# Ledger of designs, part 147: VH-VL binders against Large ribosomal subunit protein uL10m (mRpL10)

Target 1, 224 residues: Large ribosomal subunit protein uL10m (mRpL10), of Drosophila melanogaster (Fruit fly) (q9vpl3)
Amino acid sequence: RGKINIQRPKAPHYERARVVAVTQPKYPELPKAKSCFKTRAERTQQQQENPYNEIIAREVRNWLDHSRLVAFFHLSSITADDIFRVRVQLHKQNLHLKSYGSKIIEQAVKNTRYEAIVPLFHSNHCIVFSPDPEKTAALLRIVRRVPQMVLLGGIVEETMLSRNQLVAYAQMPGLHAVQAQLVQTLSQAPGHLIQQLQAHQNSFVQVLDVHAKNQMNEETPKST
Short names: E, the ipSAE of ESMFold2; O, the ipSAE of OpenDDE; V2, 0.75 times the mean of E and O plus 0.25 times the DockQ between their complexes.

## First folded at step 16 (VH-VL)

Design kb11 (from ha127 with light chain Y96W; framework fv_anetumab; at its last fold request DockQ between E and O 0.39; V2 from the best seeds 0.72)
Fold by OpenDDE, fold request of step 17:
Structure kb11 (fold): chain C 224 residues (1-224), chain A 119 residues (1-119), chain B 111 residues (1-111)
Amino acid sequence: as target 1 above (224 residues)
Amino acid sequence: QVELVQSGAEVKKPGESLKISCKGSGYSFTDYWIGWVRQAPGKGLEWMGIIYPGDSDTRYSPSFQGQVTISADKSISTAYLQWSSLKASDTAMYYCARSFLYWGDFDYWGQGTLVTVSS
Amino acid sequence: DIALTQPASVSGSPGQSITISCTGTSSDIGGYNYVHWYQQHPGKAPKLMIYDVSHRPSGVSNRFSGSKSGNTASLTISGLQAEDEADYYCSSYTSWSDPFVFGGGTKLTVL
């Protein structure tokens, strides 16, 4: 029995060859790796039509619409761990830290009153939402301790505020305190008015009395 | 004025249970973390754990995990540190302290509670 | 136990400047700017002196300053006074699971 040449196996019998030929797994041609380099235009178009992006954009809109405090931050070399830590801390104060892509933000705010915020989102950014504008001070207190978070501006009570304005707002007395002060001021106003009115009247009476006294003194004939 | 007032000194025997308290006043108790710090006689400060009374989020140092229980009652602005079974080695001063941030500083401290565990 | 390393004791004369070091690792002092310093007088609770490496709380003397280089934080006390005699502890954030670590403490003696 001749040495089976393992290097050049004899061609199988015709029948076997047929079976082998038929049973050869037809490997589907590997889909030509579409070069992942989608053109910017294709990426933009596909992103616009991505149902997922629309959902997220809607989420952003919902947050914007239901938040009385919105703050925008630039993130500078912040780690995921840092973000997590800050997020949890903010959440403790009912502040919700979210991060969205710039395109999503653009979609979310398109044709809305918030469209003016789009220029703030050119780099890595995050947004903090809160239903309570009184938490502005707490927000700033937290983020001041996070150097990687740079305040860009915000929206408070549907008003867009610059960074400086937001800081100023946070330093203001709470609404209730202001209201209390207002009530106190208003409650004092009538009293003050009365006092002022009475003061003038009293002054007038005093002047009249002095005048009367002077006249009486002039009419007293020097009885020589 | 912000103040943390702790319960009085305790003298206990080994095996006894103990719960000490820390009452906060002058601030929003639910908006700050309360940390517990142990200081054995003549020794340094040891962080034991921390609680956020607002939601009772509690975290322990690995060294104290399972050894103590930290809790809080926000209704009375009080945090607690509890042992189920005291050891002689638990003899120490225990401080509660306030921190605004989880990673932050303890800006206000209680006066401390001395716990003495002796046979 | 991860502990920050402090000198056991430092001493200085009134009017001098002294520095207390606190050495950690890249996972604590080297990794974060959340180093805090506490002063503790005998029989008293600790008092915050410096937070976030170099920030001074209200009411703390400007004689106290903090810095950090690499894995080492430093507390500097200028114009040393008798009242500064105390134990000083550094602390640092480390991780989410174990957020706080203290140094061993440094006893400052004013001569």
Scores: ipSAE 0.864, ipTM 0.947, lowest interface PAE 0.6, mean pLDDT 88
Fold by ESMFold2, fold request of step 19:
Parts: C-alpha cells; structure tokens; sequence
Structure kb11 (fold): chain C 224 residues (1-224), chain A 119 residues (1-119), chain B 111 residues (1-111)
C-alpha cells in the first residue's frame, strides 16, 4: 500500500551533509510510515468521492467500444514536446494516442474480458486507439522510429493479440488472414497470454525490437 | 513507382506573382508530408516549409514564414509553392520532396523547378 | 541561429575511404537519432543515402555508412569511386519549429 510518493527535500549544506552522513548510517524511513497511514485514509476517500475517475473511465470504455484497433506500449523517458509530435503524426493516420492511470483502466475494464490488461499499466505506458484496424501497419511504421514506445500487444476486432501476433497481423492484407489470426488468438486464454508477455518481457522486447529495426530497413523506399 | 513531377522553369520579373506545382503519383498522396526546399545558385539546401495534404496541416521555416504560401489540392495529388511578389533574391532551384514523418527523411524528390527573377 | 556544420570540401583517391562530418548541438544531433544524408550530383535533385544516422535505403551501395558520436554525425564512403563525386548534405530534426535543418554541404572530389 501507498499511493503517495516519498518527498525528498533538498540536501543540507555540504558541511552539514558530511556530518549527518557520518552520524546517521542510514536515511530514516519516516515518509514510508507516514505515507502508509495517510495513504489508507486518502485512498478510501479518493475512491469513494472522485467522480472524475468514472468520467475518464467512461471515456476509456467509449474508446474501447469504438476502436477496432487498440495497441499497448511501454513508454520510456520522453519529453512533452516529443510525445506531442508523435501524437500529431499518429492522429493524421486516425490513430489516437492516450495515457490513463492504472486505476482508471481497472475501473474501465471491470467486468469485461479485458481485465487481464490491467497489469500492463503499472509502469509508464501509453495506448493507441483507432476505429481502423487496417492502420496497424501505419502505426508500427511510425512507432519503429520512436524508440521510447515499445509495443506490448493489442486488441484487434475485440480479440487480444500478442506483440508477435499484432506484427503478423499488420503484414496480412486480406480479410482471410485477419479471420485466421482471430481464430488462433481465441484458442488461448487472454490472461495466460498477458502473463507470458510479462514473464518474458525483456527477452521478447529485445528480440522484437531487433526484428522491427530490420523490417524498417526492408520498408525503406527503393531508389529507382 | 513513387514520382514527384514539378512544373517547368519560370522566368519572371520582380514584383510578379508565381505559383509552381509538384504532382505526386505512385503512392498515397494524403499520407505523406510534402516539403519545399530552396537552393540558390551555387548554394546549399534550405528547407522552406511543409504540408500534409491529408488535412492541410502547413508549417513554415521561421526564415520563410510570411514570404511564401504552401498549399495542396489532394483531389489532383498536387502541392504548390506561391509568391505574391517575387524578388531577384528568389532566383533559385526549388525542390519538392516527401517525408512519411515530420521528423523523418526526404526519401523522394521532384526534379526541381528553376525560377529566374530578373529585370 | 540553428546550423549544422560540414567541411566545405573533402577529397580522396579511388579505392580510399573518406568521412564527411556533420556537427550540431545537444538539441539536435546530440539529442535525436534523426540525422539523414543526401547526395547531389551537379544539376540533379538530391538523393537519400542514409537515414536515422546509419540506415541505408534499398538500392544504396553498402560502401555508404553512417554513424554518430556526441553532437557529430559522420558519413563514410569506402572504396571511393568516380561517380561518388558530388555534394553531400546532412539534415537533422531539431524542434517542432525546425524539423528539417540542413548542413551547409560538402563537396567531395575524387582525384
């Protein structure tokens, strides 16, 4: 428990900091104990009395209901200006970049088959929504040149897809290929798929990033 | 095959107006930025501005803001560069080029339009 | 005010390896990997040779390579050939206001 960040005040003057470090072998954890107590009371009140959480959760549900493509990304350190230019570029392809707190996502997908996506939002993240599943190729083409956005997986036509499945989907131009991919995905439990991705996160991200970089070279316009 | 075909060379006098064109083919015209790049005789490349024909989002280099007008007609896959009143210093080669990303590379270029402004 | 610095000229003999530098700042070449290189023969339009620091488009010889260290990007041409004689420009994304900044160009002479 603890929703409150530990506050760290500015270090004392250099001379005092040296004396304090020698006298006190470790930093006191008073903020941790205080945060635990205060966090329980504030958490209860916030969850019961914050109507904006439900408004935002309805927004998320509306996006999920009207989006045939949803993609989930891990988001590394990126400036507000840089994420803005990426959002603008994505929007030109009818791709809508959003970020929501994990609590909002939990509230939005409660009592749905998408509850398994909640663990993806415990770290820094973003989501791309689109009504146009054919824009998956455009999405991946844009994002391969945004190293701070790492694809985790997605939802196409209400079916959960892993990163590999979503990349394969983007390369399939026909309706038959889309239907075949949906059958494969439906044969697996969504929670099992999410847990496998989380358990193998670093190794899959590294391999898929290399694959995406190689594919960027193959998709470079030919010189003629 | 991606192709950008520009209008022909122009010889103009100071004070005249001019509109040059860049027609794209062989790709989805509305899904790419079209940029305009100037090259004065014997000089380097200089970005002037860019347009996204899909939504007409138009951006100018600070050096050219208010000096030219960039536009596009997506129904005929054509971008334009316009001057309301030419100066002798506008004598240059003008290229159009496309980019998939606002932070990307110009992967295809038009053949160039030579504009000569002399009295 | 934003500028990318290239040497005015570079020369080499056939078969040699040459490098053209492009120096910017921590806010462009140092802060992003969106550095591109263009080749321009006399009277011709520029041609993309390298994008995103080190990637070659299809149809570009593997004799062309790119790299970056700190605020300086480099284009390297190995096995220099007569047809490599041209002007070379770097370009970088710098900001939302200046997404396409070109260097001053480098004239490559093959001796």
Amino acid sequence: as target 1 above (224 residues)
Amino acid sequence: QVELVQSGAEVKKPGESLKISCKGSGYSFTDYWIGWVRQAPGKGLEWMGIIYPGDSDTRYSPSFQGQVTISADKSISTAYLQWSSLKASDTAMYYCARSFLYWGDFDYWGQGTLVTVSS
Amino acid sequence: DIALTQPASVSGSPGQSITISCTGTSSDIGGYNYVHWYQQHPGKAPKLMIYDVSHRPSGVSNRFSGSKSGNTASLTISGLQAEDEADYYCSSYTSWSDPFVFGGGTKLTVL
Scores: ipSAE 0.796, ipTM 0.904, lowest interface PAE 0.7, mean pLDDT 81
ESMFold2, look of step 16: ipSAE 0.681; ipTM 0.857
ESMFold2 (binder alone), look of step 16: mean pLDDT 92; pTM 0.940
OpenDDE, look of step 16: ipSAE 0.836; ipTM 0.926
ESMFold2, fold request of step 17: ipSAE 0.774, 0.785, 0.780; ipTM 0.891, 0.899, 0.895
ESMFold2 (binder alone), fold request of step 17: mean pLDDT 91, 92, 92; pTM 0.930, 0.940, 0.939
OpenDDE, fold request of step 17: ipSAE 0.850, 0.862; ipTM 0.939, 0.943
ESMFold2, fold request of step 19: ipSAE 0.779, 0.785; ipTM 0.893, 0.905
ESMFold2 (binder alone), fold request of step 19: mean pLDDT 92, 92, 92; pTM 0.940, 0.940, 0.935
OpenDDE, fold request of step 19: ipSAE 0.861, 0.853, 0.853; ipTM 0.944, 0.937, 0.938

Design kb12 (from ha127 with heavy chain D105E; framework fv_anetumab; at its last fold request DockQ between E and O 0.58; V2 from the best seeds 0.78)
Fold by ESMFold2, fold request of step 17:
Structure kb12 (fold): chain C 224 residues (1-224), chain A 119 residues (1-119), chain B 111 residues (1-111)
Amino acid sequence: as target 1 above (224 residues)
Amino acid sequence: QVELVQSGAEVKKPGESLKISCKGSGYSFTDYWIGWVRQAPGKGLEWMGIIYPGDSDTRYSPSFQGQVTISADKSISTAYLQWSSLKASDTAMYYCARSFLYWGEFDYWGQGTLVTVSS
Amino acid sequence: DIALTQPASVSGSPGQSITISCTGTSSDIGGYNYVHWYQQHPGKAPKLMIYDVSHRPSGVSNRFSGSKSGNTASLTISGLQAEDEADYYCSSYTSYSDPFVFGGGTKLTVL
């Protein structure tokens, strides 16, 4: 009848094709990690790999690859309303507050130079991503007024920085390139040794130990 | 150097509309909240609402929701408070004030705009 | 809605120290350090004196200090001077819908 488009005509029916095309979702995009799913995941026993976790891990990797500023925080108890207001405030500065499980982080950084960050996620945490390293000062200005977020360290222009180095980077008045050059200078061998010996920076020493182990990946015992 | 300059005093009749302004200078206008604070004659301070001119994010105190409109024109670094129909009870001093954080302090205040609504 | 409670007035003599209280609940002053103090002289705009419990902005005399205990914040003015005669307001973040709640104000009279 006329209520249902002429469904018994010659195949294919032109009305249904038009409706499907215009009804397709345009605003929600498919997960970027769709191609990571196994076609036979339901029929074959997974090797402890959850396809949902791999989709989220690809999201994390995408953030890491496209963010010139990444900051890691310990997150103490905080209400949903409080974390929401912080997320909104950060977003106004193009700072993106995220939280992921440690297994997802581990999968996201597998076979990357960032494998050393995994120990930072042993406890409750959050991460702030931004494509703009000049927003480091704004980030620290905001989170100084959020006692539930305790800065652990970060990554600026692909260089891992301690808490103190990130604070120092944020205080420098200058062009983004000049600040990045200074960060690279601070991360030289003397800076690494000082960080390794500091009492309060135990987590960074552990991160550096994991990084060194991964680069020399083998049964060699840790010498620290 | 940071300054918030408000429009001049207004004398209005009930039922009239009014739009008062607050112009910010000496800082990055789009990176700070601008709040509006009411002080009725002989009374205390009362927060009315706030706007983030950078993205027009606007929030109202539950006590003032639907009674006023807060807006901003970031191209001229100006925030606005407006009434579509003034009441005699709207007679008050109105301040604009700046805050970096939604949960922060008002660190700089405008000089105030006295609005008088009479007979 | 819920207001922060301040005494209506406080008096002191020049050179004395006085304290103005601001009492809220465990959901605002008790739960956060986002309590601020403003001074307002007659006919003038408020001026920020203390933020985040105890921090002084630049240009504010060190005679002004702040503290809190439990659900009560306190503003202390030492070495009281005639110029300190003004109204004083506390404010606090309380919730996402009420981020800027003011106390009723305290009139400080210098005798």
Scores: ipSAE 0.808, ipTM 0.911, lowest interface PAE 0.7, mean pLDDT 81
Fold by OpenDDE, fold request of step 17:
Structure kb12 (fold): chain C 224 residues (1-224), chain A 119 residues (1-119), chain B 111 residues (1-111)
Amino acid sequence: as target 1 above (224 residues)
Amino acid sequence: QVELVQSGAEVKKPGESLKISCKGSGYSFTDYWIGWVRQAPGKGLEWMGIIYPGDSDTRYSPSFQGQVTISADKSISTAYLQWSSLKASDTAMYYCARSFLYWGEFDYWGQGTLVTVSS
Amino acid sequence: DIALTQPASVSGSPGQSITISCTGTSSDIGGYNYVHWYQQHPGKAPKLMIYDVSHRPSGVSNRFSGSKSGNTASLTISGLQAEDEADYYCSSYTSYSDPFVFGGGTKLTVL
C-alpha cells in the first residue's frame, strides 16, 4: 500500500472530484475594499443624496419659514451640558435653539430667499428660532450671558439684520407700544391742527383789535 | 415695581404640614424663575430649589430633594414651598427670589418667611 | 454640602477699601463667570450687589466691584461706609443638576 503522499494527494476519482467541485463553497469575492478615500466631490455628492440630510434640510427650511425671529450664532468651545442649559432657558421663552451642519444649512436655503445666510455658517454655529419677534430682547438678554454664543446676525420679519441692527431692534419699543404711540400721535394731530389754525386766527384778530384801537386813539381830537 | 411678597411667619409642631407662599408682582411671573433659599438662624444662605412658573419646571438641591415640594400657580403669580412633615431642624427663614436665568442671579427677593418648628 | 469658601469676617474703617474673597473650584467659580454677590443686613432679605463676577445692578453704588481670578472671586468695597456693615454672600453656578451654591457668608464690620 503506497505511502499516501500528503503533499500531493492523488487526484480524486472523477466522481468524487465532481462532488467536491460542486460542494466547494463558492465564497463570494470579498468586495474590493473600496478605498475609504472618497474624493471631495464624491463626498459632496453623496452628502447631497443622503435622504437623511434632505429630511433635516427640510426641517431647517420649515423652521425658517415659520419663524419670525431667526438669530444666527457662532459657537465657541462649549460643552454639551452648557448647550443644554442654554437651550432649556431659551425654550422657556419660546426660543428654539438648533444646531445643524453647514452643509445641511446650505442645502436647506439653496434657491431660497435665505441663501444669503450661507456665509455666516463657516464654523460651529447654532440658530435660534422663534415665532415671536418680540422675543428678540429676551433672546439677547439670555445670550449676552453666554459668552460661547456670539451673535452674527438674524432675520426678523423676513428682513435680514446685522448684529448691530438686531441689537437696535431689540431696544425698540414693542410693536404695541409703537402702535399706541402712533395712535396717540394721530389722535392729537387734528387737535394740534385746529389749535394752530385757531392760533393764527386769534393772532389776526388781536392784531386787528390793536390796529382798531390805535386808529380810534388817533381820531380823538385833542380837545384843546 | 417688581415685588415678591411672602406669607407670614409660621409656628408649627414637628410632624405638621406647612405650605408657605411667595407672590410676585410688577413683572411677568411666568418669565422668571423663582428660587427658594433657606437661612437657619445665624447661618448662611442655602439654595433649596427653583421653579419656572411658566411650565412648572422644578429643580431641587440634592440636600432638599424629597424633603420639600416646590410648586407654583401662575394664575395668581404665586410660588409655594411645602413640607409634608416638619422637623425641628426646619426652623429657619425662607426666602423666595426671582431669577431671569437658570444660572443667573437672584435680583429680587421676598421679605422672607420665618418658620419656627417647636415641640 | 460643598459651599464656596468665604472668610468668616472682614473689618475695615470708614473710607477704606476692603475685599471679600470667595473661593470655589474649577467646576464652579473657575468654570463659569456666573458669580454673584449679595448683601444682607440684619433682619433683612439679601440684596443683589454684583452679578456675573463684575456687573453691578442699577441702584447699587459704584463703590462695589467684583472680580475673579482662577477659582476665587472677590468683592471689593471702596470708600467703606457704616451702611456697608452687613453679611455678604457669594454664589456661583455649578452644574445643571445643581445650579446654585452659596458661600458661607462674610460678616463685614465697619470700625
Scores: ipSAE 0.873, ipTM 0.953, lowest interface PAE 0.5, mean pLDDT 88
ESMFold2, look of step 16: ipSAE 0.634; ipTM 0.835
ESMFold2 (binder alone), look of step 16: mean pLDDT 93; pTM 0.949
OpenDDE, look of step 16: ipSAE 0.791; ipTM 0.901
ESMFold2, fold request of step 17: ipSAE 0.715, 0.804; ipTM 0.878, 0.908
ESMFold2 (binder alone), fold request of step 17: mean pLDDT 92, 92, 93; pTM 0.935, 0.937, 0.950
OpenDDE, fold request of step 17: ipSAE 0.867, 0.867; ipTM 0.951, 0.948

Design kc1 (from hb46 with light chain H98E; framework fv_imvotamab_arm2; at its last read DockQ between E and O 0.20; V2 from the best seeds 0.00; counts 0 for: placed apart)
Fold by ESMFold2, last read:
Structure kc1 (fold): chain C 224 residues (1-224), chain A 118 residues (1-118), chain B 112 residues (1-112)
Amino acid sequence: as target 1 above (224 residues)
Amino acid sequence: EVQLVQSGAEVKKPGESLKISCKGSGYSFTKYWIGWVRQMPGKGLEWMGIIYPSDSYTRYSPSFQGQVTISADKSITTAYLQWSSLKASDTAMYYCARHWAYSSFDYWGQGTLVTVSS
Amino acid sequence: DIVMTQTPLSSPVTLGQPASISCRSSQSLVKSDGDTYLSWLQQRPGQPPRLLIYDISNRFSGVPDRFSGSGAGTDFTLKISRVEAEDVGVYYCMQHTEYPWTFGGGTKVEIK
């Protein structure tokens, strides 16, 4: 493991020379993007008008479009070490903790049905994304031990939920209901020894049920 | 299945224009970025830029800014890479690739070989 | 621009033995959103690149579990636990933390 810490600035002269080489001309006018071919000046002006916010807002839009669970939190003062520990715990559950500036969030949800969430981001905040809405319970359990993160509400399956609604959703027995149904199906008459599971396409549930694993093959473990 | 199918190999002369294509299928085209990557003969990979087809927002690598145009037509799920005036130094393999929030460049086109010579 | 440096340049490996590829970035790959965006690609001879690993350590769909990724900050590693004949090719690390996105120079894995 190297000891080099890149966070320390090197020489001021090198930084200034690099900036000069990268700088682009600035123009006072807004670009008019009504033709198929944009001019160099139009692209430079668009880039200057908030180039960081524009591309990051689309990244946030992309996270929103691909996440079946989104949770919003107020974030109180917290150390870098503490937030890192929480991030690691969440990541193990396929929960992705992110922080963005409020202007970026505003741009990301503009002209969408989620525009109503903008007031939540006037103060210090963070967001948790996940493709797995079943992970809502795990999220709430982890955050319960983090008083600096205060749940404000969320989005589940593209539906806005209040804090209380999200908590209620987390208590619903979705996975257990599917698991219970599978166990009941497997307890039917064993006379043929081979049973076609109607849930082969639902192999995820079978991974959670140890008894169901023995029927993934035509050969039983007991015969070996 | 997710597929990115690129247009065929091109042999061109310096100064000619060229537009190559990358057609995406088997997924929601507007929910994913499309990136373009160059590989010069015997060399590694170079990121040229990306496009968000939902609104055609583009970002170019500084090395390619002003040298190429990236565009998309979401009605036919197709992204494009375009030169107005080719140079011999544009001879390379060009790939398109899909990018999104939970992954990286996860699906790649088969590549388009562009040869520019007198 | 973030420079990605790969070592070794070439890795001749006996069939069935492990291989290890290192990637070092000139800056931390931790993005302002708090995540680290490092990926590993494989390019077999005459083929386009394919994704192996994203987010440092997550295997892409259909990638054998003999491939694993690790690392943090500026230092990252791809390991192949038992090299097979089909693993011959060039491996690239890639960062998409900061624009422009950049690749490592590549590591050629060969059977000796």
Scores: ipSAE 0.750, ipTM 0.889, lowest interface PAE 1.0, mean pLDDT 79
Fold by OpenDDE, fold request of step 19:
Structure kc1 (fold): chain C 224 residues (1-224), chain A 118 residues (1-118), chain B 112 residues (1-112)
Amino acid sequence: as target 1 above (224 residues)
Amino acid sequence: EVQLVQSGAEVKKPGESLKISCKGSGYSFTKYWIGWVRQMPGKGLEWMGIIYPSDSYTRYSPSFQGQVTISADKSITTAYLQWSSLKASDTAMYYCARHWAYSSFDYWGQGTLVTVSS
Amino acid sequence: DIVMTQTPLSSPVTLGQPASISCRSSQSLVKSDGDTYLSWLQQRPGQPPRLLIYDISNRFSGVPDRFSGSGAGTDFTLKISRVEAEDVGVYYCMQHTEYPWTFGGGTKVEIK
């Protein structure tokens, strides 16, 4: 029984290959997010006071309100295929990549706590949303492989962070890990304190003993 | 624990007004949507509308537009569905449900049975 | 309005056997950003609806692994790998990609 070479499966017989090729479920190509390819001009034209804009603005607000992690990216000469690839990778991590017009974002965040993000959207941009702030490290790992995506900043737990701050945040241990470390540190603190107190006491006793011995030696009259 | 508690069953006559309630607890009420769903006796589910309690932004199904009013009081974490004038055809079970961006209607109320009979 | 069509209307199933429910939308549920907002709900007799699946294939918390969702575009499927007695009820698909949100007509799962 010939060892099935799992690494280089023998090409199926031509007829079988043909049947497999024809019977392969054609998964509908995920619609290439047309929105990512719209030129600035096309995005601006669609921004006429259309009831549709209000709906999209509300959607943006919805994503912002429900996200504990929001990251803003500048896009530089990225292809639709590249965007699709990164989108799929992000989606596997429950990270949602979205792109909106600047006017829509402005409308969405007007008179809200998010108004400060408006200046970030002066060029081609995308936003990544997540309900989980612990996914920040995963997000940065994925985006590192996409040079066309430049991190501008983000929002974590309703706090606006710069690029550098977001990177620093991603390097921090998770809240639970920090809590565990804190508990460990606190549990060790009394032991260390006792040791330090005992060390000082022991040192003091030793110094006193040495002093006492020296005094005894000085009081021993040299019997001339 | 996330809970939606609806007001009790109602028996009304045609032409009467009615306001039923849905109280949310165990979560930030202003950050999630509340939707209303009708289920007529022995029938399927019908989406009526949805409200964002933070600013009371509301969307209606065209079938229910002008027939009902959806509102919310965020101070008491309660959403409302109201009729100005009930019809016999309004006899149904009404459900409220929580909605947010990363899932769907994830938590549901127990339902309010409304019976309109002459 | 997007019309959601479920098939079959009734699905009598033997305990331990698989069940499959289809939901077809009158138009694509894929948004311009590639997201598809399709959910599956279970309603047991005398109970409110319960969320089973969201975003086509994601199981909601507490939902058994015997439930799975699949599909794309306009065709979606809910599968139960091994039907249990507690699975008796009406199942609904729901789209919330576009307003108004709409439900399928429901599929009644019964034990033979």
Scores: ipSAE 0.856, ipTM 0.938, lowest interface PAE 0.6, mean pLDDT 87
ESMFold2, look of step 16: ipSAE 0.665; ipTM 0.851
ESMFold2 (binder alone), look of step 16: mean pLDDT 93; pTM 0.952
OpenDDE, look of step 16: ipSAE 0.802; ipTM 0.900
ESMFold2, fold request of step 17: ipSAE 0.708, 0.710, 0.738; ipTM 0.877, 0.873, 0.883
ESMFold2 (binder alone), fold request of step 17: mean pLDDT 93, 93, 93; pTM 0.951, 0.951, 0.951
OpenDDE, fold request of step 17: ipSAE 0.834, 0.819, 0.836; ipTM 0.921, 0.915, 0.919
ESMFold2, fold request of step 19: ipSAE 0.723, 0.735, 0.706; ipTM 0.878, 0.884, 0.871
ESMFold2 (binder alone), fold request of step 19: mean pLDDT 93, 93, 93; pTM 0.951, 0.953, 0.952
OpenDDE, fold request of step 19: ipSAE 0.844, 0.835; ipTM 0.925, 0.922
ESMFold2, last read: ipSAE 0.712, 0.715; ipTM 0.872, 0.873
ESMFold2 (binder alone), last read: mean pLDDT 93, 93, 93; pTM 0.951, 0.949, 0.952
OpenDDE, last read: ipSAE 0.824, 0.850, 0.851; ipTM 0.916, 0.933, 0.935

